# VH-VL binders against p39960r1967to2165: the designs that were tried, part 12

Target 1, 199 residues: p39960r1967to2165
Amino acid sequence: VPLEDVCERENTLIPTIVVKLLEEIELRGLDEVGLYRIPGSIGSINALKNAFDEEGATDNSFTLEDDRWFEVNAIAGCFKMYLRELPDSLFSHAMVNDFTDLAIKYKAHAMVNEEYKRMMNELLQKLPTCYYQTLKRIVFHLNKVHQHVVNNKMDASNLAIVFSMSFINQEDLANSMGSRLGAVQTILQDFIKNPNDYF

## First folded at step 22 (VH-VL)

Design DD4
Fold by ESMFold2, fold request of step 25:
Structure DD4 (fold): chain C 199 residues (1-199), chain A 121 residues (1-121), chain B 105 residues (1-105)
Amino acid sequence: as target 1 above (199 residues)
Amino acid sequence: EVQLVQSGAEVKKPGATVKISCKVSGYSFTNYWIHWVQQAPGKGLEWMGWIDPSDSYTYYNQKFKDKATITADKSTDTAYMELSSLRSEDTAVYFCARLPYSDFWNYFDYWGQGTLVTVSS
Amino acid sequence: DIQMTQSPSSVSASVGDRVTITCRASQDIRNYLAWYQQKPGKAPKLLIYDASNLQSGVPSRFSGSGSGTDFTLTISSLQPEDFATYYCQQYDSYTFGGGTKVEIK
């Protein structure tokens, strides 16, 4: 289901499943070694997704603080499974080339940092509201994960790498020979390190 | 062009150690995880483990945890796998392989040519 | 670990025949499965990813289907160069199926 349709159906700015999963990771998962790099068991992740579809969609008191969901990596895995199964990337198919072209130009030293940040902020302002707000929530979450790197071993560079496919579609990956993937990683690393510069 | 080039075939005696190299080119070494896969003669494929070359974080199949040591050298864009205490059942072709992007739940889009290790008395 | 049962172990077929190879997972693995072709003395070659997506440069006679626990690779019209062994691979713990050797009769 498209991100906009979920937010409209729920009357929310960010999908409820995203908010609940990220809140639980922030509560008890920030120190998990290899967070977002080591998957939970797919059986546990499937069970959690089924519970969300059956219990969490209709019950605001639904909580992940439950002995059924003890595995932090299953919660993290469920979040990444949700992103992987979205029909469109988080930059949207309409704008992903605008974002990545800007970062490629910056990486080639064809613009100064001040111009890059100004143009990146302009692009962010053009995103539909649900894309912008969901992206913002994720970036501030990943900034918190980054702050716990001493324990979890996941710095901004590691996080940018393992989340980059949430922002580029398979066609762009095949056609770019890796340049757009590298551009997304550059964008995400900067967002994660400096979220207040953009959001 | 993306390439993974492995070191040549090795013949070893039981108890010896071998270190297989996998030199990459055509992409940024630190941006992609490298996996290792065993194929015994006439047998199927068995995954051994992976390394994130950016920080040398490794993850092993439990079957190979005490047999294999996976490392990476960022200065030469080369991943390594060392096999210790070789036995005749370690005779196999060993492949390095790359993911299309570095994340779990993935498949292998590029493979090295394989390195035959023969363990013989 | 997730068990992958691949069948048949071998297939004898003529040029032009339709060949079907199956893999069954012991647990629901969604569409997290790839198919590979391996010719003698060579590394595996990716054919299909995410159960049904054709890798770039792979002939359209190859197709994949399935989701959950049951997956199929189909070669719609077998060609002489399709003599090879085919493997499925699940993404969660990287377990490969046992392989299917396709022999052209």
Scores: ipSAE 0.708, ipTM 0.870, lowest interface PAE 1.5, mean pLDDT 90
Fold by ESMFold2, last read:
Structure DD4 (fold): chain C 199 residues (1-199), chain A 121 residues (1-121), chain B 105 residues (1-105)
Amino acid sequence: as target 1 above (199 residues)
Amino acid sequence: EVQLVQSGAEVKKPGATVKISCKVSGYSFTNYWIHWVQQAPGKGLEWMGWIDPSDSYTYYNQKFKDKATITADKSTDTAYMELSSLRSEDTAVYFCARLPYSDFWNYFDYWGQGTLVTVSS
Amino acid sequence: DIQMTQSPSSVSASVGDRVTITCRASQDIRNYLAWYQQKPGKAPKLLIYDASNLQSGVPSRFSGSGSGTDFTLTISSLQPEDFATYYCQQYDSYTFGGGTKVEIK
């Protein structure tokens, strides 16, 4: 299901599943070693995903306060599975080249940092509201994960790598000969380190 | 072009150690995880573990946790796998492999040519 | 943790034959499955990813299907260069099937 359709059906700015999963990780998972880099058990992930599809849609009080959901890496895995199965990436197919062209130009030293940040902010304001708000929620979440790097071993660079495919689809990656993947990673690393510069 | 080039065949005696290399080219070494896969003679493929070269974080198949040590050298764009306390059942071809992007739930799009390690008296 | 049962272990076939290879996972792995071809003395070569997506440069006579626990690889019209061993691989914990050797009859 497209992100916009989920937010429309729920009358929300961010999909409910995203908010609930990220809140639970923030509550009890920020110190998990290898968070987002180590897989959870797929059986637990499938069970959680099915619970959201069945129980979450029919009961607005659905919570993760349940012994079934003890495994932090399964909650993290469910979140990443949700993003992987979205039909469009978080920069959207329509805008991914705009975002990545800007970062490539900056990496080539063709603009100063202040221009880069200004133009990046202009691009972010062009995203549909649900994409922008979901991206903002994710970036501030990953900033919190990054702040716990001493315990979890996941700094902004590690996080940028393992989340990069949420922002560029397979087809755009193949067409770029890999240069756009590196650009996405640069953008995400900066967002994660300096979220207040952009959001 | 993406290439993974492994060190040559090794013949070792039981109890010895071997260190095989996987030198990469055609991409940014630190942005992609490197996996290792064992193939014993006449047998199938068995995954051994991976390394994130950016910080040398490793993740192992429990079967190989006490047998294999995976490392990376960012200055030479080379991953290594060391096998200790070699036994005859460690005789196999060992492959390094790369993912199309670094994350779990992923498949191998590029492979090294393989390194035969033979353990015999 | 996830067992992959691949069958048959070998098949004898002629050029032009249709060959079907199956893999069964011990748990629901969604579409997180790849198929590889391996020729003697060579590294495996990726054919299919995410259960049904054909890798670039792979001939269209190869196709993959299935999701959840049951998966198939089909070679619609076997060619001389297709005599090889084929492996499935699930990528939750990176378990390979036991392999299927396709030999000339």
Scores: ipSAE 0.680, ipTM 0.858, lowest interface PAE 1.6, mean pLDDT 89

## First folded at step 24 (VH-VL)

Design FF4
Fold by ESMFold2, last read:
Structure FF4 (fold): chain C 199 residues (1-199), chain A 121 residues (1-121), chain B 105 residues (1-105)
Amino acid sequence: as target 1 above (199 residues)
Amino acid sequence: EVQLVQSGAEVKKPGATVKISCKVSGYSFTSYWIHWVQQAPGKGLEWMGWIDPSDSYTYYNQKFKDKATITADKSTDTAYMELSSLRSEDTAVYFCARFPYSDFWNYFDYWGQGTLVTVSS
Amino acid sequence: DIQMTQSPSSVSASVGDRVTITCRASQDIRNYLAWYQQKPGKAPKLLIYDASNLQSGVPSRFSGSGSGTDFTLTISSLQPEDFATYYCQQYDTYTFGGGTKVEIK
């Protein structure tokens, strides 16, 4: 289901499943070693996704306070599976080249950091509201994960690597001959380290 | 353009150690995990583990966690796998391979040519 | 733990034949499955990813289908270069099927 359709159906700015999964990780998962880099079992992740589908993300009675959901990596995996199965990535097919071209120019030293941040903010303002708000929620979440690196071993660089395909799909990556993956990682590292510069 | 080039065949005695190299070119070494896969003679493929070369974080198949040690050298763009306490059952071709991007639900888009390790007395 | 059951273990076929190979997973793996071709003395070659997506440079006579637990690789008209061993691979713990050897006879 497209992200915008979920937000419209729920009358929300961020999909409810995203908010509930991220809140639970922030509550009890920030110190999990290898968070987002080590998989949870696909069986546990499927069970959690099915529970959301059956009870609906908009059901106020649905909660992750259940012994079935004890495995932190299953909750994290469910979140990553949700992002992977979205029909479009978070920079969208329409805008991914605009984001990555800017980062490539910055990495080539063709602009100073202040100009890069200004132009990146301009691009972010062009995203549909649901994409922008969901991206913002994710970036602040990953900043919290980064802050716990002593225990979880996941700094901003590691997180940028394992989340990069949430922001560029395989078709757009193949068309770029791989150069845009590094650009996405550069953008994400900066967002995760400096979220208040962008959001 | 993307290449994974492995070290040559090895013949070892039981109890010995072998270290196989996998040198990459045509892409950024630290942006992609490197995997190792075993293929015993006449048998199928079995995944052994991966390394994130950016920080040397490793993740192993439980079967191989006490047999294999995977490392990476960023200065030479080379990953290594060391097999210890070799037995005749470790005779196999060993491949390095990579994912198209670094995340756990994935497949292998490029492979090394394989390294035959023969363990015999 | 995910077991991959690949069948048949071998098939003898002629050039031009339609060949079908199946893999069954012990649990739901969505579309998280790839297919590989391997010729003797060579590394595996990726044919299909995400169950049905054809890798660049792979001939269109190869196709993949299925989701959940049941997956199929089809070669619509077998060519001499297609005699090889084929493997499926699931993405969760990277388990491969046992392989299917496609032989000319």
Scores: ipSAE 0.692, ipTM 0.869, lowest interface PAE 1.6, mean pLDDT 90
Fold by ESMFold2, fold request of step 25:
Structure FF4 (fold): chain C 199 residues (1-199), chain A 121 residues (1-121), chain B 105 residues (1-105)
Amino acid sequence: as target 1 above (199 residues)
Amino acid sequence: EVQLVQSGAEVKKPGATVKISCKVSGYSFTSYWIHWVQQAPGKGLEWMGWIDPSDSYTYYNQKFKDKATITADKSTDTAYMELSSLRSEDTAVYFCARFPYSDFWNYFDYWGQGTLVTVSS
Amino acid sequence: DIQMTQSPSSVSASVGDRVTITCRASQDIRNYLAWYQQKPGKAPKLLIYDASNLQSGVPSRFSGSGSGTDFTLTISSLQPEDFATYYCQQYDTYTFGGGTKVEIK
């Protein structure tokens, strides 16, 4: 289901599943070695996703502190599965070229950093509210993961790599011959290192 | 053009060590994981492990964790796999391969040409 | 651990035949499955990703279907260049099916 439809249905700015999954990782998973890079078992992830869809939709008190959800990589995997199965990427199909064209110009030294940040902020303000708020929540979460790099081995560069496909469509990846993937990684790394510059 | 070029065939005695190389070109080496896959003669394919070349983090199939050591050299854009204590059962073609993007639920879009390692007396 | 059961192990077929190959996963793997073609002495070649998406440059006579635990690769009209071994691969722990060799009858 589209992100906007979920937020409208729930009367929220960020999908409830995203908030609950990220909060649990922040509570007990930030020091997990290889977080977001090491696979959780798909069976455990399916079980969590199904429980959320069935119990979370009918019981507002549904929580993740159950013994069934002890494995941090299953919680992290459920979050990545949610992002992978969204029908549109987090930059949206309508705006992905605007974001990536800006980063391509910056990488080519066609603008200075302060101009890049100003124009990036202008693009961010054009996103639909639920996209902006969800992106903000994810970026601040990944900043926290980055801050625990001594234990988890996941710095901003690693995180930008493993999350890049959440922000670009497969069609745009193929058409750009890879240049847009590199642009997304540049954007995400900067967001994760410097979230207050953008959000 | 994305290419993964492996070192040539090797013939080894039991107990020896072999180190296979996989040199990449046409893309950013540190942005993609490199995988190794074994194919014994007349057999199917078996995944061995991957390395993230950006920080040399490795993840192994448990079956191969005591047999294989995967490394990467960012200065030459080359991944390596070392097989130790070779036995006749290690005779196989070994492929390096990559994902189309670095995430763990994935498939292999580019493969090296394969390196035959033969272990015999 | 996810076991992939691929069948049949071998198919004897003629040019123009419709060939169907199946893979069954021991667990629900959603659509997280790829199909490969491999000819002797060559590396595998990607045909289908995400269960049903045709890789660029692969002929339209190849198609994939299925989700969950049961998956099918279909060659609608076998051509001389399609005689090869075919493998499925699940994305979670990267296990491959045992292979299906498609041979000339």
Scores: ipSAE 0.674, ipTM 0.863, lowest interface PAE 1.7, mean pLDDT 89
Fold by ESMFold2, last read:
Structure FF4 (fold): chain C 199 residues (1-199), chain A 121 residues (1-121), chain B 105 residues (1-105)
Amino acid sequence: as target 1 above (199 residues)
Amino acid sequence: EVQLVQSGAEVKKPGATVKISCKVSGYSFTSYWIHWVQQAPGKGLEWMGWIDPSDSYTYYNQKFKDKATITADKSTDTAYMELSSLRSEDTAVYFCARFPYSDFWNYFDYWGQGTLVTVSS
Amino acid sequence: DIQMTQSPSSVSASVGDRVTITCRASQDIRNYLAWYQQKPGKAPKLLIYDASNLQSGVPSRFSGSGSGTDFTLTISSLQPEDFATYYCQQYDTYTFGGGTKVEIK
């Protein structure tokens, strides 16, 4: 289901599944070693995803405070599965080249940092509201994960690497010969380290 | 041009150690996980483990955790796999490979040419 | 661990034949499956990712289908260069199917 359709159907700015998964990870998962780099079991992840699709759709009181969902990496995996299965990536097919071209120019020393941040903020403001708000929620979440790096071993650079495909789809990656993957990672690392500069 | 170039074939005696290299070019070494895959003669493919070259974090198939040691050298863009206590059943071709991006739930888009390790007395 | 059962183990076919290869996963793996071609003395080559997506540069006579536990690779009109061994691979714990050798009849 498209992100905009979910937010319209729920009358929300951020999909409910995203909010609930991130809240639970923030509650009990921030110190998990290898968070977002080590998968939970796919069976547990499938069960959680199906519960959201079935129980969450019919019961507003659906919660992750349940013994069925004890495995932190299953909750983290469910979040990454949700992002992976969105029909469009978080930068969208329409805008991914605009974002990555800007980062490529910055990496090539074709602009100063102040100009890069200004232009990146202009691009972010062009995103549809639900994309922007969902991205903002994710970036601040990943900043919290980064702050726990002593325990979880996942700093901003590790997180940028393992989340890069949430912002560029596999077809666009193959067509770019991988050059835009590095650009996405640069953007995400800066967002995660400095969320207040962009959001 | 993405390339993974492995060291040449090795012939070893039982009990010996071998270290296979996989030198990459055409992409950022630290942005992609490197995997190792075993193929015994006349047999299928078996995944052995991966390394994240950015911080040397490793993740092993439990079958190989006491057989293989995976390392990476960022200064030479080279991954290594060391096989210890070699036995005749370790005779195989060993491939390095990469994912198209560094995340779990993935597949291999580029492979090294393979390194034949023969263990015979 | 997720086991992949691939069948048949071999098939003898002629140029122009339609060839079908199947993989069954021991549990639901959604569409998290790839197909590879391997010729003797060579590394595997990616054909299909995410169960049904054709890799760039792979001929359109190759197609993949399925989700959950049952997956199929189809070669619609076998060509001489297609005589090889084919493997499926699941993405969660990276196990491969046992392989299917496609031979000239």
Scores: ipSAE 0.623, ipTM 0.839, lowest interface PAE 1.9, mean pLDDT 89
Fold by ESMFold2 at other seeds, fold request of step 25:
Structure FF4 (fold): chain C 199 residues (1-199), chain A 121 residues (1-121), chain B 105 residues (1-105)
Amino acid sequence: as target 1 above (199 residues)
Amino acid sequence: EVQLVQSGAEVKKPGATVKISCKVSGYSFTSYWIHWVQQAPGKGLEWMGWIDPSDSYTYYNQKFKDKATITADKSTDTAYMELSSLRSEDTAVYFCARFPYSDFWNYFDYWGQGTLVTVSS
Amino acid sequence: DIQMTQSPSSVSASVGDRVTITCRASQDIRNYLAWYQQKPGKAPKLLIYDASNLQSGVPSRFSGSGSGTDFTLTISSLQPEDFATYYCQQYDTYTFGGGTKVEIK
């Protein structure tokens, strides 16, 4: 289901599943060693995803306060599975080249940092509202994960690496011959380290 | 052009140690995990573990945790796997491989040519 | 933790034949499965990813289908160069199927 359709049907700016999963990780998962890098059990992840699809759609009181969802990496995995299943990535097919071209130019020293940040902010403002708000929620979440690096071993660089495919589809990546992956990682690392510069 | 180039074949005696190298080129070494896969003679493929070269974090198949040590050297764009206390059942071809992107639900798009390790007395 | 049962273990077939290889996972793995071809003395070569997506440079006679627990690799018209062993691989714990050796006569 497209992100915009979910937010429209729920009358929300961010999909409810995203908010609930991230809140739970922020409550009890920020110190998990290897968070977002260590796989949770796919059986547990499938069960949680199915519960959201079946129970969450028909029960507004659905929560992750349940013994079934004890495994932090299953909650984290469910979030990453949700992003993987979106029909379009968070930079969108329409804009991914704009984002990555800007980062490529910056990495090649074709612009100074001030100019890069100004133009990046202009691009972010062009995103549909639900994409922007969902991206903002995710970036501030990953900043919190980064702040717990002493315990969880996941700094901004590690997080940028393991989340890169949430921002560029395999189709768009294949068309770029892989050169845009490093650009996505650079953008994400900067967002995660400096969220207030962008959001 | 993405390449993973492994060190040459090794013949070792039981109890010895071997260290296999996997030098990468054509992409950013620190942006992709490096995996190791064992193939015993006439047998199938068995995943051994991976390393994130950006911070040297490792994740092992529990079967190989006490046998293999995976490391990476960012200055030479080279991953290594050391096999200790070699026994005859460790005779195999060992491959390095990479995912198309570094995340846990994934497949191997590029492979090294393989390194035959023969353990015999 | 996920067992992959691959069948048949071997196939003898003629050039031009349609060959079907199956792989069954012990748990629902969605479409998180890849297929590889390995020729003797060579590294595996990726054929299919995400159960049904053809890797760039792989001939269109190869196709994959399935989701959940049951998956197939099909070679629509076997060629002499398709003599090899074929493996499925699940993405969660990276276990491979036992392999299917395809012999061309």
Scores: ipSAE 0.646, ipTM 0.854, lowest interface PAE 1.9, mean pLDDT 89

